# Ledger of designs, part 37: VHH binders against q9w197

Target 1, 300 residues: q9w197
Amino acid sequence: RLRLQDIPALTQDHCRMRDPAEVERIINEFVIGGPERMQIVSDFDYTITKQRTEDGGAVPSSFGIFNACQSLPENFKAETDKLYHKYRPIEIDPHMPIAEKVQYMIEWWTKSGELTSGFPFDQSEIDQIASKYTHALRDRTHEFFADLQRLGIPTLVFSAGLGNSVVSVLRQANVLHPNVKVVSNFLQFRDGLLDGFQQPMIHTFNKNETVLNETSEYYDLVHTRDHIIVMGDSIGDADMASGVPASSHIMKIGFLFDHVEANMKKYMDTFDIVLVDDQTMDVPRTLLSLIEKQHKLNLE
Key: E = the ipSAE of ESMFold2; O = the ipSAE of ESMFold2 at other seeds; V2 = 0.75 times the mean of E and O plus 0.25 times the DockQ between their complexes.

## First folded at step 19 (VHH; framework vhh_8ghr_2)

Design B3 (at its last look DockQ between E and O 0.70; V2 from the best seeds 0.73)
Fold by ESMFold2, look of step 19:
Structure B3 (fold): chain B 300 residues (1-300), chain A 123 residues (1-123)
Amino acid sequence: as target 1 above (300 residues)
Amino acid sequence: EVQLVESGGGLVQPGGSLRLSCAASGFTFSPNYYIGWVRRAPGKGEELVAYIYPSSGNTWYADSVKGRFTISADISKNTAYLQMNSLRVEDTAVYYCARGSPVHWGSWGFDYWGQGTLVTVSS
């Protein structure tokens, strides 16, 4: 039986846990089950990409990569900024009922889709911009994805951002292996012209089984994999695997960077492991290593 | 109708070479499609040997074949290739060409498979 105190990556000061005994219990369940019962569900923006770089350089969001493309209309960014300023306060309002917020999120995406319609766009431009940020992934991301592929662990990158950018960055970083799937918002094209986004819309409040049941056979494909690692940088990411059976074991890892003191309690209440200013994949990699190596020892 | 047709298999002595082809039809190589070669040896499971994203040229190789096998694609012919050099007895398997995509659902990994081509490496 593994003890947390004997796992160096989990004993560091920046690694916080509301209930260390529960984390320990889940790790041991993962070890008993082995790699064949595992699946990964991860956000992309500021979860696989860094929240900060060593040199202070900017890490754009997946939409930020798109917005940097030269062929967009001159006023495109200004118009998207107007929509952001109108709807972002609604999205983050702590008091508005979720059902009401959903109506505004639908309005926001509808208007954003209209704005991204009716002009030509060369998708290769996204690849050109994205190539600049393949090194802005969390340290040891390449190794993490290589291990996931080697172990045959299904990996879902679940993003409310722009999937065209997500795919481009991951592919160019050579981590987009056959065990990895991306569920996100994708550009729609009609006769070479942009035609908004493909349905259904993914936003903060449906980034869970609501979308996964509608857009993919996800749960059918992973139904034997009831040991889940969820990774995110926002409170809403904790629900990404909520559609799994109640008997499932879920480890929720949250990456906390902004306004640490103000957000600590909420993150600690939401995630099983909270990593403060951790720009690496070292904790999830440690979990994979334990699952593989200790599971093998148990079989002997 | 999506189809993948393999060719180029056969009998070869250890140290020899073969070139497998995978002719694709019913779809075009878009940025999000990858083509892989998966082999199944007698009594063994499937092993992903290599894959390529044809539009970008990004490739990957299993450690068991790295340095000996080369995957490539010709967009104009809608065809992928596996050049196998320095063949060993343990490379004996049925080799399948397969298509997948990180954004198209169906199954994890590959959603369309060819019928396979037998490669036998024997003295």
Scores: ipSAE 0.720, ipTM 0.889, lowest interface PAE 1.2, mean pLDDT 89
Fold by ESMFold2 at other seeds, look of step 19:
Structure B3 (fold): chain B 300 residues (1-300), chain A 123 residues (1-123)
Amino acid sequence: as target 1 above (300 residues)
Amino acid sequence: EVQLVESGGGLVQPGGSLRLSCAASGFTFSPNYYIGWVRRAPGKGEELVAYIYPSSGNTWYADSVKGRFTISADISKNTAYLQMNSLRVEDTAVYYCARGSPVHWGSWGFDYWGQGTLVTVSS
């Protein structure tokens, strides 16, 4: 039986846990179950990409990469900023009922789609901008995805951002192996012109089984895999795997960077492991290495 | 209609070489498509041997074949290849060509499969 005190990556000061005994229990379930019971569900923006670079610089979001493209209409960024400032406060309002928020998210999506329509756009421009940020993935991301491929662990990158950017960054970083699939919002084209986004819409409140049920092939591939690692950088990411059976063992890893003191309680209440200003994949990699070590011993 | 047709299988001696081809039709190699080779040995499960993103040339190889097998693609012929050198008896299998992308789901991450070509390595 593994003990947390014997796992150095989990004893670091920036690695926080509300319930260390529960984390220890889940790790031991993962190790006993082996790689064949594992699946990974991860956000992209500021979860696979860094929240800050070594020099303290900012990393753009997946929509930020799109918005940096030169061929967009002159006022495109200003118009998208107006929508953001109108709807973002509603999205994060702690008091508004979720059902009401969903109607505003549909409104936001509809208007964003209309704004992103009626002009030509060459996806190669996204690739050009994205190429600048393949070095801005968390340290050891390449190794993490290589480990997942080697162990045959299905990996879902589940993003409410712009999938065209997500795929471009990950592909160019050479981490987008066949075990990795991306579910996100993708640009729609009609007659060579942008025509908003492909259905279904993904937003904060349906980034869960609601969207994944429409893509039932995911659950068919992972139906025997009841050991889940969920990775995110915002509170909403913790529910990405909520559609799995209640008997599942889920390890939720949260990356906390902004307003650490103000957000610590909420993150600790939500995630099993909270990593403060950790710009690496070292903790999730450690979990995989523990699973792999026991797996190799069992095969001998 | 998407189709993948393998060819080039056969009987070879240990230490020999063989080149498999995978002719694709019904789609072209855009940046997000990858082509893989999966093999099934007698009495065993399936193993992903190698894959390539043909547009970029980026490749991946299973540890069991690194240094011996080379995957490549010819975009103008819409065809991928697997060069197999230093063959061993344990490389005996039916080899399947398959296509996938980051947004298409399927067995081993591939949504379209060829019929397979048999490679037998024996004395």
Scores: ipSAE 0.762, ipTM 0.901, lowest interface PAE 1.0, mean pLDDT 90
ESMFold2 (binder alone), look of step 19: mean pLDDT 82; pTM 0.823

Design B4 (at its last look DockQ between E and O 0.74; V2 from the best seeds 0.80)
Fold by ESMFold2, look of step 19:
Structure B4 (fold): chain B 300 residues (1-300), chain A 123 residues (1-123)
Amino acid sequence: as target 1 above (300 residues)
Amino acid sequence: EVQLVESGGGLVQPGGSLRLSCAASGFTFSPNYYIGWVRRAPGKGEELVAYIYPSSGNTWYADSVKGRFTISADISKNTAYLQMNSLRVEDTAVYYCARGSPVEWKSWGFDYWGQGTLVTVSS
């Protein structure tokens, strides 16, 4: 039986837990079950990518990568910026009912799709921009995904961003192995022209729903994997695995960087492990190592 | 109909070389598709040997073949290749090419498979 005090990565000052005994219990259940019962569900933006770089450089979102493409119509950036300024305050409003927010999110994405229509666009431009940010993935992301592939652990990258960017960054970083599924918003094309986004739309408030066909089929395929690690950088990410039919234990890891003091209680109430200004995969990697190595030792 | 057809297998001496081909039809390589080579040795399970994203050229190799095998693709011919050099007896297996996509993910990462080509490495 593992104890938290004997796991150095989990005793670091920036590694916070509301209920360390519960974290310890879940880790030991993961060890008992081994890699064969594990699955990973992770957000992309500021969860697999860094929230900050060591040199202070900016890390664009997956939509930010697309919006940086030079071939976009010159009015495109101004028009998407107007939509952002209208809808972003609604998205983050602490007082508006979620049901009302959902209607505005649908409106936002509908208008964004209309703006993203009627002109040619070459995916290679996203690839060129994305290539600049493969170094902006969390430290040891390459090793983390290599371990997941080696251990046969299915990994869902579940993003409300732009999947064309998500796939491009992960592919160019050489981490997009066959055990990884990406569920996100993708550009749609008709007759060589952009035609908005493929349906169904994924937004902040439906990301945790099982109505999305792709996540339902995925969870059916991996249903024996009832031990889950969820990784996210926002409170909304904590329930990304809500569609798993028969989960028994879920470890929720939250990456907290912005307004740490103000957000600490919300994050601690939501995530099992809160990592403050941690720009690495070291804690998830430690969990994988324990699951593999201690599981084997227990069988002996 | 999506179809993958392997060719190029055969008998080769240790230290020799073979080039496997995987001719794809019924789809074209897009940024989201990868082609993998998976082998099944006698009495063993499947081993992913290498894969390539043909549109971008990104590749991956298993440690067991790194430095000896090279995967490539010719998008104009809709074909992927596995150049196998410095072959060893333990490389003896049926080699399958397979297609997958992280976006249209199915069947644990590979949704279409060829019928396989036998590679035998013996003196």
Scores: ipSAE 0.825, ipTM 0.931, lowest interface PAE 0.7, mean pLDDT 90
Fold by ESMFold2 at other seeds, look of step 19:
Structure B4 (fold): chain B 300 residues (1-300), chain A 123 residues (1-123)
Amino acid sequence: as target 1 above (300 residues)
Amino acid sequence: EVQLVESGGGLVQPGGSLRLSCAASGFTFSPNYYIGWVRRAPGKGEELVAYIYPSSGNTWYADSVKGRFTISADISKNTAYLQMNSLRVEDTAVYYCARGSPVEWKSWGFDYWGQGTLVTVSS
């Protein structure tokens, strides 16, 4: 039986837990169940990519990569900025009911699709921009994905961003192995021209079973995998695995960087492990190494 | 009518070489498809040997074959290859070519499989 105090990565000052005993219990369930019961569900932007670089440089979002492409029409960025300024305050409003916010998110995405239509676009531009940021992934991301592949753990990258950028970054970083799948918003093309985004639209409030039940056979494919690690950088990411059976054990890891003092209570109430200004994969990797160590011992 | 057809298997002595081909039809190599070689040896389960994203050239190899096997693709021929050098008796298996995608998927790993080609390494 593992104890938290004997796991150095989990006793660091920046590693916060609302209920350490529950974290310990879940870790031991993961270790007992082994890799064959595991699955990973992770956001991409500022979860697999860093929230900050050591030199203070910006890490673009997956849409930021697209918006940096030079072949986009004149005023494209200005028009998308107008939409952002209108809808972003609604998205983050702490008091508006979620059902009302959903109406505005649909409006936002519809208008974004209209802006992203009717002109040629070569997806290789995304690859060119994305290549600059393959080294802006969290430290030891390459090792983390290699471990997941070696252990045969299904890994879902679930993103409300732009999937074309997500796939490009992950592929160029050599971490997009066959056990990794991406569910996100993708560009649609018709007759060689952009035609908005493929349906269904994914936004902050439907990044859960609502999308997964409608667009993929995800749950049938992972039904035996009831031990789940969820990774995200925002409160909305905690619900990515909400459609799993009640018998599941879920470890929610939240990466907290912005406005730490103001956000600490919300993150502690939402995530099982809150990592403050941690730009690495070290904690999720530690969980995998504990599972792997016991698995190897059982095979010997 | 997605099809993958393997060829190039056969009997070879230890230390020898073989080149497997995987002719694809019913789809083209797009940025989001990868082609893998999976082998099934007697008394063992399936092992992913290597894969390639043909459009970008990104590759991966299992530790058991790294340095001995090379995966490649020819987009103009819609064909992937596995060059197998320094073959060992433990490389004996049926080798399957398979296609998957991180974005257009029905299963984890691979969605379409070839019929397999037998490789026997024996003196």
Scores: ipSAE 0.829, ipTM 0.932, lowest interface PAE 0.7, mean pLDDT 90
ESMFold2 (binder alone), look of step 19: mean pLDDT 81; pTM 0.820

Design B5 (at its last look DockQ between E and O 0.87; V2 from the best seeds 0.71)
Fold by ESMFold2 at other seeds, look of step 19:
Structure B5 (fold): chain B 300 residues (1-300), chain A 123 residues (1-123)
Amino acid sequence: as target 1 above (300 residues)
Amino acid sequence: EVQLVESGGGLVQPGGSLRLSCAASGFTFSPNYYIGWVRRAPGKGEELVAYIYPSSGNTWYADSVKGRFTISADISKNTAYLQMNSLRVEDTAVYYCARGSPVHWKSWGLDYWGQGTLVTVSS
């Protein structure tokens, strides 16, 4: 019975929807279902972290935090930057067949692992660098995670980045509560030395139920929670919840910041809600607030 | 196998103090693990009371116990503690220690539970 026009956060100009009636329908399903049917699946980089800060400062990716560690070999950043500039355009190429892209993603991961091998590394250095960026989470992230914990809503942070950094930032920001789980790429150590990354590789094209079924039992644990909010900043994030039942109601929120005009159509076709240069958690928080109101009314 | 064994429960008068212990085995306190205390009062649901990431020292407390309860850990003994001060009748419950991890997990919440220890606050 809620109407979009009665939800101020969703009527702002930067909040775009291809099909407002469908968004309204899903919101009402969430409200009727209550917090007990909810789950969250979110990317980390530029989804929980800001895409830009108020002062225009850079926000590093989870790999960027690792790459800033002083103990890394002198040319490490330059070599990883070379890999990024070679493979990133392939990853986002709109015309290359997915099967061919996957082969390049395996190559990228393999070479990155080779660069990240054969030297000692103190993981506490990641904590030192990450501490500098706990202020770079979207505004009201602390409140968002506190609400999720209070409402008992399972929350998966699903990242193709570096999980060591993801966990460090979230823990130091005091948002890594028991309802929050992280699936990501993690450093591997052998005989006291870095030895690449733990299997399996997570990349754009397997960041879905394929990896989750192999690396975690998350969907088994939340199988009764068929009301899902997906949050991401890239097109590939929209499929993170594809392992849920077909009868599920999914609200896909996309954070669009870079190349807005060029990307708007693709984002609008992919996400139910597209937030342009929104560096807050206000829209997902509004959805939780609406759901919580129904829960409280049911307790009357 | 991961095991958690609570101890230190008992009968105490209102305003008194009690210290619960949670002896852990089958894992070590590393950055990716936390220990929580959950209580179940008669006829009530579960309440997460507090948790600690022992390696980093980060703690959290429910509003109902803030300022009265203190969670801590001794890494060398692989043990977590809940110091409960200024106890009230409403604190009467079975207290469970439980382990969780954002990375290594069996459950979306706390995944390994102890058997519980009864705390009774009454005159």
Scores: ipSAE 0.659, ipTM 0.856, lowest interface PAE 1.1, mean pLDDT 89
Fold by ESMFold2, look of step 19:
Structure B5 (fold): chain B 300 residues (1-300), chain A 123 residues (1-123)
Amino acid sequence: as target 1 above (300 residues)
Amino acid sequence: EVQLVESGGGLVQPGGSLRLSCAASGFTFSPNYYIGWVRRAPGKGEELVAYIYPSSGNTWYADSVKGRFTISADISKNTAYLQMNSLRVEDTAVYYCARGSPVHWKSWGLDYWGQGTLVTVSS
């Protein structure tokens, strides 16, 4: 039986847990079950990408990559910035009930879809911009995805951002292996012109089994994999695997970088492991390495 | 109906070369599809040796074949290729081409497979 105190990556000061005994229990379940019972569900923006570069610069979101494309209408960036400044504070408001926020998120995406309609667009521009950020993924992301591929672990990148950008970054970083699937918002085209986004709309608060059942056969494909690692950078990410059976073991890893003191309690209440200012994949990778090592021993 | 048909397998001496072809039908190469080559050697499981996103040209190679194998695609012929150079006895396997997509899938892995072509590397 593994003990947390014997796993150095999990004893670091920036690695916080509200219930270390529960984390230990889940790790041991993962180790006993092996890679065949594992699946990964991860957000993309600021979860697979860094929240900040080494030089302190910003990493664009998946929509930010799209917004940087040169062929967009002259005032496109300004109009999307206006929407962002109106709706982002509502999205992150700690006091507004989620049921209230959902209506505003629908408004935001509806207006964003209207802005993203009625003109031609060459998707290769997204690739050009995205190529600049393939090195802004968390340290050891390449190794993390290589481990997942080697272990045959289904990996879902579940994003409320722009899937066209998500796919482009991951593909160009050479981590978009066959075991990796992307569920996100994608551009829709009609008669050669942009026509908003493909339905259904994915936003922060429906990024769970509700949307996933509508957009894919995800749960049917992974019904035997009841050991789940969930990774995210926002409170809404914790529900990405909520549709699995109650007997499932879920490890929720949250990456906290912005407003750490103000957000600490919410993150600790929501995630099993909270990583403060961690720009790496080292903790998820450690979990995989423990599973792999014990699995190899069991085969001897 | 999506179909993939491999050709180009055969017997070759160590150090030799073979070029495998994967003719696709029932779909065209688009930005979200990739073609991979998977091999199954006697007594071993499946090994993904290479894949390509034909529309963008992005490729990946397993360490076991890097530097010796080259994957490519001809969009106009709807065909992917695996050039295998400096072949070794351990490259002996049935080679399958397969299609996948990160956004359009029926399984977590590759979703459409050819029937395979045998490559034997022996003195």
Scores: ipSAE 0.652, ipTM 0.852, lowest interface PAE 1.1, mean pLDDT 89
ESMFold2 (binder alone), look of step 19: mean pLDDT 81; pTM 0.812

Design B6 (at its last read DockQ between E and O 0.92; V2 from the best seeds 0.85)
Fold by ESMFold2 at other seeds, look of step 20:
Structure B6 (fold): chain B 300 residues (1-300), chain A 123 residues (1-123)
Amino acid sequence: as target 1 above (300 residues)
Amino acid sequence: EVQLVESGGGLVQPGGSLRLSCAASGFTFSPNYYIGWVRRAPGKGEELVAYIYPSSGNTWYADSVKGRFTISADISKNTAYLQMNSLRVEDTAVYYCARGSPVHWKNWGFDYWGQGTLVTVSS
């Protein structure tokens, strides 16, 4: 039986846990179950990409990559900014009921789709912008995805951002292996012109089993994989695996960078492991290493 | 209807070379598709040997074949290739061409498979 005190990556000051005994229990379940019971569900923006770089440079969101494309209409960014200014405060409002927020998210999605319609657009432009940010992935992301591929672990990148950008960054970084699938918002085209986004819209409040049941055969494909690592950088990411059976063991890893003191309690209540200003994949990689080591011992 | 047809298998001596082809139909090589070669040796499981994203040229190779095998694609012919050099007895297998997508998927890994082509490396 593994003890947390014997796992150096998990005993560092920036690695916080609301219930260390529960984390220890889940790790031991993962180790006993081996890689064949594992699956990964991860956000993209500021979860696979860095929240900050060593030199202080900006890391754009997946929509930020799209918005930097030169072929967009002259007023596109200004109109997109107006929508953001109106709806973002509603999205993050701590007091408004979720049912009311959902109506505003539908309105935001509809208007954004209308702005993103009626003009030609070539995916290669996204690729050109995205190529500049393949080095802005968390340290050891390449190794993390290589380990997942070697261990045969299904990996879902689940993003409320723009999937065209997500795919482009991951592919150009050479981490988009066959075990990796992306569920996100994608541009829709009709007759060579943009026609908004493909249905259904993924937003903060449906980034869970609601979308996955509607858009994919996900749960049927991973029904034997009841050991889940969830990775995210926002509170809403913690629900990405809520559609799995209640008997499942879920390790939720949250990457906290902004307003640490103000957000610490909420993150500690939501995630099993909170990593403060950690711009690496070292903790998830440590979990995989422990699972892999036990797998090799079981074969001997 | 998506179809993948392999060709180029056969008998070859150790140290020899073969070039496998995978002719695709029912879809166009677009940025969101990858083509892989998966082999099954007698009595062994599947091994992903290599894959390519044909539109962007991104490739990957298993350690067992790196430096000896080269995957490529010709978009105009809608065909992927596996150049196999310095062949060894342990490369003996049925080689399957397969197509998948990180975006347009029904299964993890690959959704569509060819019928396979036999490669036998024997003295």
Scores: ipSAE 0.840, ipTM 0.938, lowest interface PAE 0.7, mean pLDDT 90
Fold by ESMFold2, look of step 19:
Structure B6 (fold): chain B 300 residues (1-300), chain A 123 residues (1-123)
Amino acid sequence: as target 1 above (300 residues)
Amino acid sequence: EVQLVESGGGLVQPGGSLRLSCAASGFTFSPNYYIGWVRRAPGKGEELVAYIYPSSGNTWYADSVKGRFTISADISKNTAYLQMNSLRVEDTAVYYCARGSPVHWKNWGFDYWGQGTLVTVSS
């Protein structure tokens, strides 16, 4: 059996765990099950992309990439900024009931769709902007996705952002292999013009089995894969795999960068592993290596 | 309806070349589709040989074929190709053309498959 002290990547100061014994137990279950029982569910924005560049600069979100397109109406960015400033505080309000928040998220999505309607737009413009950020993925993301492909591990990129941007960045970075699928919000076109977003809306509060059961055959396709790694950068990401059976083993990895002291307790309560200012895929890659190597040794 | 039709298989000597074609119909090449070649040799499992995103040109090759095989696509003909050079006996297999999408998917990997074309490398 593996012990955490023998796994250097997991003993670093920036790698925090509320319950190291539970992490150790889950890792050993993953090793027993091997790659054939694994699946990955990951957010995109600030989870696969970096939360900061080497020089400390910002990386745009998937909607940020779209908003940078030059063919958008002159007032588009200003109007979307107004919506953001109205609705973002509601989204993150710690006291408002979720049912009430959902009504505001529907309102936000509806108004955003109205702004994103009635003019021509070419996907190639998103591709042009996205090409500037293929280098802004976490270090060793290319190697991580290559390992997932080689090991045949189904990988779901589950994003409440803009899927057109997500797909573009991942494809241009050469990591969008056949074992990778994207569930996200996508632009809709009608008669050659933008027509808002495709149904159903994905937002913070339905980014879970609710959307996956409505939009895909996901759980049927992965029903034998009850060992899950979940990766995210916000507390809402921890529930992305909530639709799996209760007997499943889930490792939740959270990437914490902003307001570390203020957010540490909430992240530690939510994620099994919290990585502070880690702009790499080294911890998830270490888990894959252990699963492959130690599983083979156990079979011999 | 989506259809993929392979052609170009046959018998070839070691060191020879073949060009496989995959004529697609029922969909257009767009950023959200990739075309792959998968082979199955007698007594062996599936091996993904190569894939391409035709609209962007991004490609991938298995280590077993790098430097010998080239995947390409002609958008105007809605056709993908696999140029197979320096063929070896171990390349003998049924080669399947397949289509998948990271966005419009029913299965992991590929959703639509051709019937396959046999490539035999023998002296």
Scores: ipSAE 0.838, ipTM 0.936, lowest interface PAE 0.6, mean pLDDT 91
ESMFold2 (binder alone), look of step 19: mean pLDDT 82; pTM 0.827
ESMFold2 at other seeds, look of step 19: ipSAE 0.830; ipTM 0.932
ESMFold2, look of step 20: ipSAE 0.802; ipTM 0.923
ESMFold2 (binder alone), look of step 20: mean pLDDT 82; pTM 0.829
ESMFold2, fold request of step 21: ipSAE 0.811, 0.832, 0.834; ipTM 0.923, 0.934, 0.935
ESMFold2 (binder alone), fold request of step 21: mean pLDDT 83, 83, 83; pTM 0.837, 0.833, 0.836
ESMFold2 at other seeds, fold request of step 21: ipSAE 0.831, 0.823, 0.832; ipTM 0.932, 0.931, 0.931
ESMFold2, last read: ipSAE 0.827, 0.834, 0.821; ipTM 0.931, 0.933, 0.929
ESMFold2 (binder alone), last read: mean pLDDT 83, 83, 83; pTM 0.835, 0.832, 0.833
ESMFold2 at other seeds, last read: ipSAE 0.830, 0.818, 0.826; ipTM 0.932, 0.929, 0.932

